# VH-VL binders against o60147: the designs that were tried, part 3

Target 1, 175 residues: o60147
Amino acid sequence: MLEKNKYLYIFRHIQTNQVLLSQGNVLKKTALFQLPYPLQKPVAPNGMRPAKLRKDHWVPLLKVEFPNESMFQSVFMQLLNYRKYRSVQPLTSDLLKLPIPVRRRKIMRQEVPNTIADLADILNKEKFPENSVRLQLSDKSDSEYADWPPSVQIDSEEIKLSRGFREKTTVDEAR

## First folded at step 6 (VH-VL; framework fv_dargistotug)

Design da1
Fold by ESMFold2-Fast, scan of step 6:
Structure da1 (fold): chain C 175 residues (1-175), chain A 120 residues (1-120), chain B 106 residues (1-106)
Amino acid sequence: as target 1 above (175 residues)
Amino acid sequence: QVQLVQSGSELKKPGASVKVSCKASGYTFTDYGMNWVRQAPGQGLEWMGWINTYTGEPTYAQGFTGRFVFSLDTSVSTAYLQISSLKAEDTAVYYCARGSYYTLTGFDYWGQGTLVTVSS
Amino acid sequence: DIQLTQSPSFLSASVGDRVTITCRASQGISSYLAWYQQKPGKAPKLLIYAASTLQSGVPSRFSGSGSGTEFTLTISSLQPEDFATYYCQQYDEWPTFGGGTKVEIK
């Protein structure tokens, strides 16, 4: 029943700021099911193409290391539930006044702040031991989107792409 | 209780069109994606694609573009599968199945299936 | 697409038997695998997801194991209601199903 993974990886799209959650250090095509708005425009109703995963368009946002798989699973599932909950909330009057393309861009751009805030809220709720959770960010200023509990240690090392300035193939290494 | 109820069986001639419905109840319709799965007589299961119930955007598996269209009526919590220009090889049971937007953990609830028979 | 091969395609067993069904993926799929049970004339029912997590309400005699490319579904003590066709399904890529394993009574 237990997974072997204790790492949570979060990626953001370089153009839209949409967020994908991953249990491994590389993204899989099925992660695109997390997105409410496709990255590719349909050609025609009867000729619509599925969204294509271009890994060069996704960069690491943050990485979280948990002390064990049980804690990882709890936080990961709660984060997925928060994202699902947000996707069905009524739009504000201010957003409804905007043309659909502008409205969608605004919603997508807020996924990074929202995901970081949700992660912090979950970690504050769980009351894990002091300094037991390691948070590593690509941009340290993103930590300012939330107040972090004593259980979280923010790493001074930023996340880097693989050596040689290349992404790894789309395989899951965290097993 | 979560239920997916599909429309009744259809008998059609080649070249006709058919529209299968899948009515959801017992949960918030837009919280889950709706998948379509086909099963030809005596054959296995084949995923056709899914529709995002929040945005209305369909995604089709390779082989199910062109004649197949997924759509929604969120006011009545219903998903639709339309097949145009029916061919004999379209004869199958068509299932709708609920899936998660944020993790594809499997399809946890299924409609009872709609048999579409295409014959002269 | 990722191809799933199930073995055996057909199995005869008696009540009380331990039954094992295997599913092989054409490439690594981590633990992104589900198992379904389908009885004649009925829709499939989800048994297991994430390779080893039992769906709520599924009897504990069902278990799943494996990761990467090799997966197994085990029924520890076959009951009369377990005679059915079983399918594996991966969701590491766009979903695909295995060919199915029919478990019938001896």
Scores: ipSAE 0.005, ipTM 0.503, lowest interface PAE 11.9, mean pLDDT 79

Design da10
Fold by ESMFold2-Fast, scan of step 6:
Structure da10 (fold): chain C 175 residues (1-175), chain A 119 residues (1-119), chain B 106 residues (1-106)
Amino acid sequence: as target 1 above (175 residues)
Amino acid sequence: QVQLVQSGSELKKPGASVKVSCKASGYTFTDYGMNWVRQAPGQGLEWMGWINTYTGEPTYAQGFTGRFVFSLDTSVSTAYLQISSLKAEDTAVYYCARGKYLYSGFDYWGQGTLVTVSS
Amino acid sequence: DIQLTQSPSFLSASVGDRVTITCRASQGISSYLAWYQQKPGKAPKLLIYAASTLQSGVPSRFSGSGSGTEFTLTISSLQPEDFATYYCQQYDEWPTFGGGTKVEIK
């Protein structure tokens, strides 16, 4: 048995506040598949390629360490489901009054607090052992978006990324 | 259990159109992307592109723009591949395959749909 | 696009043999590589993902190794049902497949 992919990294876009989930400390182009709103126009004029991943525009939001890959996968899939649920819900009348570009920006700005709240809700519903989940936040004040269960140990240590955060090949990259 | 079931084989003349279906069951359709992979007779596998089942946004690999269209009907958990203005070179088995949005291979595949284009 | 080169294209082996197939990427892809088995007339079956992680239900005689640009699939003791074509596939960029390796009985 191999306990790979037990780390969840969440990154936020410095301008849009959109979030990306990553299975390791290196952010990959395929993570862009998660975004409901493209960051920029496709590279090819005929639309053959999606927008470029600009790693300089993404900063770590939080890191979660799970005791095993099964717990990681459960939480990761549930976070994707929560994001899907939010995007398919009927929009409020206030949001519907806004022009589409303004509405999208407002929705994107809420992804950080929403993702943190969703993560806490998922962890509160799971029956993980006490202090088995380690949560590190880039900004400790972001922990205030939610109430955390006894399974979660919150740390204020800096999130350390591999040197491969800007490179495709790295020994530190999670498999 | 997870299943992807594709529509039956098609025999078409050049210039015709074909629409292949791929019906998913056993999982939440919008949690995974749907990929299309082509295999010409006696040849290897060629990725054609994918559709984001959550947003409905298709992405086409180089060589599969224009005549090829990916679409969805999320109410019945079905993905579609439409090929217009068929050419003999389109003769192939077409597969749908499920992919996670992040860091995985294609874990479940449809059985394949043979499309034969002959005059 | 990232090109994947498989070697050998054809391999002749006997039941019980150790078989090794190599996949080389034109640029670094970390561990974002999968291996598939395809039998005649059937869809491909995922064997390995993340270069070395065995898919559930796949026999332990299959193993994968490598990172960056050099990858190998090993079958430690070839069985009759293992005669098939094997493909590597990267997913670091938009997916591409290797040309395949056909494993035939001697």
Scores: ipSAE 0.000, ipTM 0.487, lowest interface PAE 14.1, mean pLDDT 80

Design da11
Fold by ESMFold2-Fast, scan of step 6:
Structure da11 (fold): chain C 175 residues (1-175), chain A 119 residues (1-119), chain B 106 residues (1-106)
Amino acid sequence: as target 1 above (175 residues)
Amino acid sequence: QVQLVQSGSELKKPGASVKVSCKASGYTFTDYGMNWVRQAPGQGLEWMGWINTYTGEPTYAQGFTGRFVFSLDTSVSTAYLQISSLKAEDTAVYYCARLPYYRSAFDIWGQGTLVTVSS
Amino acid sequence: DIQLTQSPSFLSASVGDRVTITCRASQGISSYLAWYQQKPGKAPKLLIYAASTLQSGVPSRFSGSGSGTEFTLTISSLQPEDFATYYCQQYDEWPTFGGGTKVEIK
């Protein structure tokens, strides 16, 4: 039987390389709370969150399949905590010497390598059964950002979806 | 000031249910995780699980799956612990405790709620 | 689960004494270890995190050391307010606590 909520959907922003985690194959506006930097001007000059989610600007990075919901929840929770942990760390002196726009661009570019490294770290610490966790990437070279444990199986086929993680419907295929 | 304030003590019969509250103040509620820790009379501390205040997802230690439910009301910065079908073995002080970030210690604790289950 | 063993379970000491409490983990936990103080009828209070980092507001007579599997909490000169039960806690994996050490007046 198919289990509920055993997939983790990870998206990346096409321009900034920022990453969003999702329990479903469609992004919710609340996912934007994961971002330290707004993608668009806030309504107020010091606003904390963007007003609008541009779903067409987020593409698949990777999809993780877990054998059950318990393992999914554990890893998903830990990834969100890793991201929160990174967001509260003091900036290094090297980053502080950079102009603000350059500094932000550098930090955002690192979200893909950081997310992949964090996922691998979590899976290396969790002693899951061999080949129990399946990874499917949009770009298989991204797997090289980390060393994976025996519990991980990386699919040979890359993600070919064009609308986030949504597969085209029969109506879309007929067009 | 940063603090967690829990609801008052409860005296219940076996089979009843109880709902303990933990109200946060002095910080952004969704920026910190919330843990629940139990201490039976004269015993040590036992971690029950935690809830991610950003996502609302609870995680339970193995001994606390089923009768125990963690929930939130983010509009009032409050976390809840509900215990159903109470047993004598549930008699304990229940603490909520704040998690600052991944792999960190519990930096702020509620004062504790004594739940007594007796016939 | 990672098991934490504290020794001793209880000790008697006098004001001014140096007190050491040990915590041993069943597997390596790097420095992901905290120490808490609990007075009768009160919630635990965080003293030390990351094995050796003193929490803000905690007196300097408290110190922690160790990494991997062996950790110690030291109180360099015991004060009247230090009579309490002390717990170690690991947070490398799902949290677990040691059994506690009760520090009593001689």
Scores: ipSAE 0.005, ipTM 0.476, lowest interface PAE 13.3, mean pLDDT 81

Design da12
Fold by ESMFold2-Fast, scan of step 6:
Structure da12 (fold): chain C 175 residues (1-175), chain A 119 residues (1-119), chain B 106 residues (1-106)
Amino acid sequence: as target 1 above (175 residues)
Amino acid sequence: QVQLVQSGSELKKPGASVKVSCKASGYTFTDYGMNWVRQAPGQGLEWMGWINTYTGEPTYAQGFTGRFVFSLDTSVSTAYLQISSLKAEDTAVYYCARGTHWYGSFDYWGQGTLVTVSS
Amino acid sequence: DIQLTQSPSFLSASVGDRVTITCRASQGISSYLAWYQQKPGKAPKLLIYAASTLQSGVPSRFSGSGSGTEFTLTISSLQPEDFATYYCQQYDEWPTFGGGTKVEIK
């Protein structure tokens, strides 16, 4: 019952490394509102219209389990605010020297380490109970982008990249 | 200071065409999507669709395909709504509104453009 | 499309009153809900996003609550400038608005 509202699902784009936040294990088309830059368009055989959101181009980065919806809402809201803050910061002189397409690619590549660092910073400020927040990563080395507080427990099992946040199976639904 | 300034009211006959403009200032135009919202006299708000300001790609809500066209001129930070083959039922105030890519809400709105279609 | 139902469609209140407006969604939208204020002849103004987060510059007497399918906008002590029409809007799918609630003076 509380399951949908206590998990944060974080996805990354396989080509651009852009990050999308989701309250469900499947991305909704409105997640595109989070992106300042256009996604790579898929090849459209025989003139077929390209899809607006290619779900197969997004893979799991991180799943966060909170003990309740209030903690989820607090952290999710703060992550959205951090993303807004980053989008309005002045660019470094090094970035300004790059051609626009190269500059945007470099900025997009930083969304994964930035999101992980922001999540850790929020959790360090919130002072949640010890081992109350569970993290499961697709690549455990991504946890090294930040220092985690005592409230965080990192799952020893990685998310399987090929299956990841796949929609529920009949076995999962029967449980 | 973020502002969205729309063109003035229009009085048109059925079958005519109208083009409403929405000029943005105070932010980077291509960082936020531009939405169009309609409000018929005495009625509520109706989302018409949006245009990706970076790619120029429009998306129309069901009911706003065909006669309605969203377009941009990024060099002057302006979005446009064109309505062709005007009908009396198109009489409404048309708003442009800035969509936040992380919230999906509309934080800044144009003042609205009244389009009246009357013989 | 996700349908949003607002109740009441109209209410009459006095300055100093506590006013409550409800928004019901036809399916779960988590916290992807915003509230707007619209005064006659004016464009809507964003009051609240993410169901409960107050937009900068909005007075603290406004608050939002709820998640899933039932949401509430509360004005704790109604002021003369608060007489307006209020709309909820979801963004879990492509945007849809509620029908609006007109708050007027008794």
Scores: ipSAE 0.005, ipTM 0.508, lowest interface PAE 12.2, mean pLDDT 81

Design da13
Fold by ESMFold2-Fast, scan of step 6:
Structure da13 (fold): chain C 175 residues (1-175), chain A 119 residues (1-119), chain B 106 residues (1-106)
Amino acid sequence: as target 1 above (175 residues)
Amino acid sequence: QVQLVQSGSELKKPGASVKVSCKASGYTFTDYGMNWVRQAPGQGLEWMGWINTYTGEPTYAQGFTGRFVFSLDTSVSTAYLQISSLKAEDTAVYYCARYGTYLDRFDYWGQGTLVTVSS
Amino acid sequence: DIQLTQSPSFLSASVGDRVTITCRASQGISSYLAWYQQKPGKAPKLLIYAASTLQSGVPSRFSGSGSGTEFTLTISSLQPEDFATYYCQQYDEWPTFGGGTKVEIK
């Protein structure tokens, strides 16, 4: 079911640290819509293949459980807007001095700290009820990238993915 | 309120090029991806690919690489499909269609642009 | 790519009839399936998404069901404006469409 979802999953790329936002524990190929820098190789001499989502290259960064779908939708859309805002900011002189491939890699590696900070900022502004939002992190030290509001309860449990997550077909789970 | 308005029909000779436009209104252009879908005469719907309106990155389905180019002009909220070296088998109605929230369904469609390629 | 097979390709029906169209996927797609209606010379119109969720403004006589690999679109009481071609579309992977089902007057 897509319309009753109240879970936000965030995944990170194991090599680049780029992040993807996902509804439930499903990571669809269309999630690539979120990436400012493509992960796929250049076009082959015999033609181009559509971008592939290598699910084996993505690991859970965090999972957020919201009290209801409306709160999930609000936070999810705001995170996408924060990503857009960051992409249009002027580059610093330090970054402009770097070769383009090095510059892109430095920008990509900041996505994890930036996404966590953005999530916390949104949750602080929304003023949700105390202990109403449950946050699970794959690496609990990542919580240190931000100050969390009273609405957030940090959970140390492992993030559960569907059995078929890294296979061709994934199953949508509410948790 | 949301509308996708496409350019008018085109009649081209083999080897020519064509550029179809899809102008969006009634929403923030860069908040939703744009798909291209082809329908040859008397045939079904065929997904060609999509373009991320936020990043400008196109993704092409198998069979639509090389001669097909998706592009944007965000200043006028318009997406473009360019087909080079036209062949008779490119004769079709070309639709633009907006990705819905969660990148799932195609919630709004352009009216379609008929491209006819004949000698 | 995921292949979608629609059955039947064509059906004749009368106003007031119950019409059922089937869509089968070559692999499991959970509930990530949409149905579209296309009238001659017009763009497709979204009817149903997430297999069973009716798009806003679509008449209640339309309903969808199914999950995994078997899906159905049902029109409980066919109206004159419902004579059209219907397409299923999956979005579990990059999008693919079924071959279409043309519903025409008997």
Scores: ipSAE 0.005, ipTM 0.485, lowest interface PAE 14.3, mean pLDDT 80

Design da14
Fold by ESMFold2-Fast, scan of step 6:
Structure da14 (fold): chain C 175 residues (1-175), chain A 119 residues (1-119), chain B 106 residues (1-106)
Amino acid sequence: as target 1 above (175 residues)
Amino acid sequence: QVQLVQSGSELKKPGASVKVSCKASGYTFTDYGMNWVRQAPGQGLEWMGWINTYTGEPTYAQGFTGRFVFSLDTSVSTAYLQISSLKAEDTAVYYCARGISYWSEFDYWGQGTLVTVSS
Amino acid sequence: DIQLTQSPSFLSASVGDRVTITCRASQGISSYLAWYQQKPGKAPKLLIYAASTLQSGVPSRFSGSGSGTEFTLTISSLQPEDFATYYCQQYDEWPTFGGGTKVEIK
């Protein structure tokens, strides 16, 4: 297939809240390169690559549909640049006083709010046509991490999960 | 066998630009990230940043934003370091080094490229 | 950034000597520390990673120990080919290198 992609999928780790960006609804193991703090450090004696991708440990966070591939590529690259910028900022004094495992956990848990805020910031700076960008979330309350521009239409439907991922139900969402 | 082969030495004038290459072989290029490390004559090692070989996303250490650009040509398994507006203080041996990311050890290194900036 | 302090900066030794180099981190880095050997005009070579794991092909006379903030590289019986500069490197945060220890012929 020669068609260009116009969809951005963002996945969240169920235990750590770390985020991975994908150009398709299937995560590839190389997406783990996006993580500044891997889920597991390499096993020392083996000098092994990062832990194998376990698809059942990653759930869709959100899906964005763009009008065309050019807009998708622009936003996707800008979002990667925002994530890179965050990863190289000096740590605050409050974080530096914490033990390293606690510090990393706090940083990882902020990836969902940060990624959503970054996406919204990029879309607010781009002057796209009204209702041209369709945003679909697994948990609609996550949209509250940002203010969205008029170009964004938030879908009333939850993300349809591919094989291997469990959809949230009212029973699974203890409030 | 894993090898990283870098381009030859460069002698440049202040204000010029230079592009150093690092060609990888013996492994799948996109399975490992590429780090850049600098060593000024007679000095120690200084990490400059890394590039994700799968996504093409570069990350620069604090002192290496602006004039320094990391890029890739995955079709020929090659990473590049470009330095613009060269200064005398850029005189150094530049190494590429393989790592899973900046959070890992660097297991294979290129032979180094000496960049000399003089008037 | 995490600072790494190596001691000594210079070490004069004879073949057969036991050589010890220390590396101190400004904050805890668990075991995310590597040691490299660099000979004049050559690229660094990885000797040890995860503080104590010997890289494949590296002679068993090299060993590493330590965790947290204090680390040691030991060469149990120095050989002629071991005269070089040694660097520690942490990879718990953005990578930083120690200042190096030059092991000289006595």
Scores: ipSAE 0.005, ipTM 0.466, lowest interface PAE 13.4, mean pLDDT 80

Design da15
Fold by ESMFold2-Fast, scan of step 6:
Structure da15 (fold): chain C 175 residues (1-175), chain A 119 residues (1-119), chain B 106 residues (1-106)
Amino acid sequence: as target 1 above (175 residues)
Amino acid sequence: QVQLVQSGSELKKPGASVKVSCKASGYTFTDYGMNWVRQAPGQGLEWMGWINTYTGEPTYAQGFTGRFVFSLDTSVSTAYLQISSLKAEDTAVYYCARQTYYPLGMDVWGQGTLVTVSS
Amino acid sequence: DIQLTQSPSFLSASVGDRVTITCRASQGISSYLAWYQQKPGKAPKLLIYAASTLQSGVPSRFSGSGSGTEFTLTISSLQPEDFATYYCQQYDEWPTFGGGTKVEIK
């Protein structure tokens, strides 16, 4: 039986460091709703191409395995709320003094450390059993953005995306 | 004050065209996408599509391609919906609604524009 | 397209009643569900996003629950201003709305 919704995948854009959340190892084209800024310089009129999801431009940042769907749903929902809170806060005076393109670049660069810090904060607030949550990072140094609770077991190996879990209809059409 | 203000009601004959405006204020226009939602008389809400306000790229829901065009004028923080070759079945209230780029609902809505198509 | 089915389509209630509205998705949508309130002649108002998070300024008598395919909106003690049509909306895929639930005075 397919054990749906107990894995959280977080992807990073190779150029901008913008972050996408996914319930599984497949990125749906609607993940573009998570992105306020274009991923690449427009090459065509109307900027059509920058708004499309290109799977080759996204790499796994981390994968979290939860013991059950209930724990996954709790953490995932809280992470979405953290992201909304960050997106609607007033910009600092320092950021407001910058030209818009420079300001956006600085904001985008902070998404990786912010997402990792938010995830750790959520996991520290939850009272999960010791070693019940497996956190797999593509780059072990990213674990340094936060202090992790005893419930988290950290592994730093290549995150393997299964070909069998890919949704061809949603991913292949987005390019 | 964050708000979306739409243009006034329109009465058109079949075959005419209409252009509805949605002016944003109180926030950075390009930090939010803009949705268009239709509501026919006595009916529910129907998503027509959205436009990425930074790139200008529109995405249309099934059934809203061809006669319907989403566009922007970023210099005045305004989104537009144009309907060509109007039909009686286009009679509806048309809403614009902003959406955060993080996966959330539509938090700010325009007041709606009633478009009536009759002979 | 993800289809959303709301039940009931209509309900009659009195001030002070506890009201529950259900929204069922044709496939799993995690917590990517919002609830809106629409009063006659007015634009919809966002009540809840991420299935259970109350929008700023919305009264605490409104609450949302559920994940995956089954979701509920609850009004713990119905007030006169709550008589309206309520819609669920998913955003896991391109947005779709439920058919609406009209809450009328008994």
Scores: ipSAE 0.006, ipTM 0.550, lowest interface PAE 10.0, mean pLDDT 80

Design da2
Fold by ESMFold2-Fast, scan of step 6:
Formats: C-alpha cells, structure tokens, sequence
Structure da2 (fold): chain C 175 residues (1-175), chain A 119 residues (1-119), chain B 106 residues (1-106)
C-alpha cells in the first residue's frame, strides 16, 4: 500500500523569499528543480545547476490540508504550472531596466505574495465544499495577500518555529 | 550531448517566404528559451528575439516585427523561424541559440542557415 | 536598448602577441557581459560569461575583466587558431552585441 497524502507544504527561503512546494513536511533535493537557473551569481550557462539544498535556510510558510488525495494532486499540479508559467513569461519593462542581481532580488521577494495569490486563485476556480480546505500559516498576516473562497478555513494556530534552533522546524507528520 | 541542428540553405526570390528549422537534442527542450540571431554578409551579430519554449510566446526585437514569426513543435523539439515577403536585405545567415530569459549568454548555437534573396 | 562599442574594429597580430579588445557599454551592466569567438563560416562560440568567467574547455590564455561600463578581453599569447572575429554581448537587458573585432594575421 502506497501512502497517499492530502497535505501541501510550502517553504520559503529565509534570505531570498524564494518558495518551494513539497508533498511532505521535509524538503528533498529535487525540490530545487522548481527554481529557475541560476540561483546564485552566474557560474556557467551550459553548466547551470540548482543551488545546493541548505535545509537550515528554508522555513515553513504554510500548510494546506485537503479532504482527499485527488484535490491535493489537482491543486499541487496547478500551482507548479502557475510557477512555471511565471518563470517563462517576459519581464515587465520596469524590471528589464534593472541589473540582473537587482531584478532577481525583486522577483524573488515577490514569490511569497505570488504563491499565496496563485493558491487562492486556484482554490477560487475549484468549487470545493465549504470549509473543506484548512490553511495554516507561519505568519497569519501572509493570508492578506489574497481573498480566500468559502472552501478555505484559516487555522488560528500558526506553524511554530523551533525556539533557539536554526534548523528548519518540522511540522507534525500528517501523512 | 547538447546539439542544435538547423535546416539547409535557401535561395528565394523577393516576395517569397522561407521557414528555417532548428532541432534541439541532448536536453529538455522546454527548460531553455530559443533565441534567433541574424548575421548579414560581412556584418556583425544581431539579436532578433526569442521564443519561450514552455508557453510558445515569442518576443521580437525592434526591427523584426511583422514579417518574422517564431514558432515551435515541442513534440519534435524543434523551433522555427518564418520570414514572409522576403526582401534582398533579408539575405543573411540565421542562427538559433539556446538561452534562458535571465540568461548568462548563449551557450549552444546551431550551425546557421544561409538565406539568400535575389531576383 | 544598451549599445556596446568595441575597439579596435580590426587588428593585425603575430603568433605570441598579447591582444587586448575593449567593449564599452552605454549604461552600467554590472558583470553581465559575454565574449564570443567566431571563425569564418562557423557559428559563434561562447568564450567568457559574467565578464571574467572562462567557459568550460576554453584555453586559459583567454581572460576577461571589467565591470559596469568598461570591459576587456585579453589573449595573453596569440595562437594560430585564435585568428577570428570576437564579439561582446550584454545580457543585463534584452541581448545586444558589440560590432566585433577582427583579429587577422600580420
């Protein structure tokens, strides 16, 4: 019997605000392929690789609980598609005026609000039952980046970061 | 591993159309944008624009709007450049070159396709 | 758009010479500059990116320097296979190329 999950975990980078999606409460190295190349200052165009995963640099942003695996898979795939579409779209003229390092920092800083907005957009398009999707954030104010549909219930409890420990806090295993 | 192979040379009359192909191999086609670069005889390199290989959305440099069309066939990892209503001034070698939209330069190039327009 | 000016447009050199080519940008582009080598009848080949980083497989006699608006490509000891046209290219905005520098044998 293969384990089927109904939880989506979203992590943010503590320095850049870049976002990674995960099907579990622990990030895997393969999650880095969600990020555009190169993540660091350019090294080699034909040798471009994802940055090495530093688990202590990624913290939970939010956790989404779905009623079933089917709903989870639908939302997860759509969110990955939104992110890929964003990465390959032409940049605005305002961004094109900026040097690449400044441009990348501005784009990276927007990943948190963009991901939250994309999640809300997907959930507004899907007609899930009222209060069927539970959203838990590390910072409840991040919910203000979007308008949520009636299907979403925002948990009053925030995801807790480990006190005095720099390593990424592990959320409870729900799978 | 990575290779871009372009179609053969073309000799056309003014007013005709031409379609140049660029077939990619050795990498995931949709991970990199495809750029088009033109070089008229004895002249330098001129960037014409690029096409987003994931979405199919083309972006044209100033001077290459109207008669020039970038397109894709992702099922065969091939990019296309079509030029309509050919003029003598379109005589050039046309190159495809791989890059990302925040690219650090073009790391792999096709061998070039010579398009000659003469009456 | 960003204009790139290369100097000289043409130079004659002998095997063993130190060759210097300059590329000037119309506005600051940090280190987002590449250098290409093009031999007659061939596609350009990437030599250097990020102003100073040598592409894999490129001989160490090639080096790049500069940042902002002034950039230099240096060939420390010219070899017979180095006679070619060299182009700078910026990628801080939509790409633009310099006019090229043709390096010919004396």
Amino acid sequence: as target 1 above (175 residues)
Amino acid sequence: QVQLVQSGSELKKPGASVKVSCKASGYTFTDYGMNWVRQAPGQGLEWMGWINTYTGEPTYAQGFTGRFVFSLDTSVSTAYLQISSLKAEDTAVYYCARGLYWSTGFDYWGQGTLVTVSS
Amino acid sequence: DIQLTQSPSFLSASVGDRVTITCRASQGISSYLAWYQQKPGKAPKLLIYAASTLQSGVPSRFSGSGSGTEFTLTISSLQPEDFATYYCQQYDEWPTFGGGTKVEIK
Scores: ipSAE 0.005, ipTM 0.465, lowest interface PAE 13.6, mean pLDDT 79

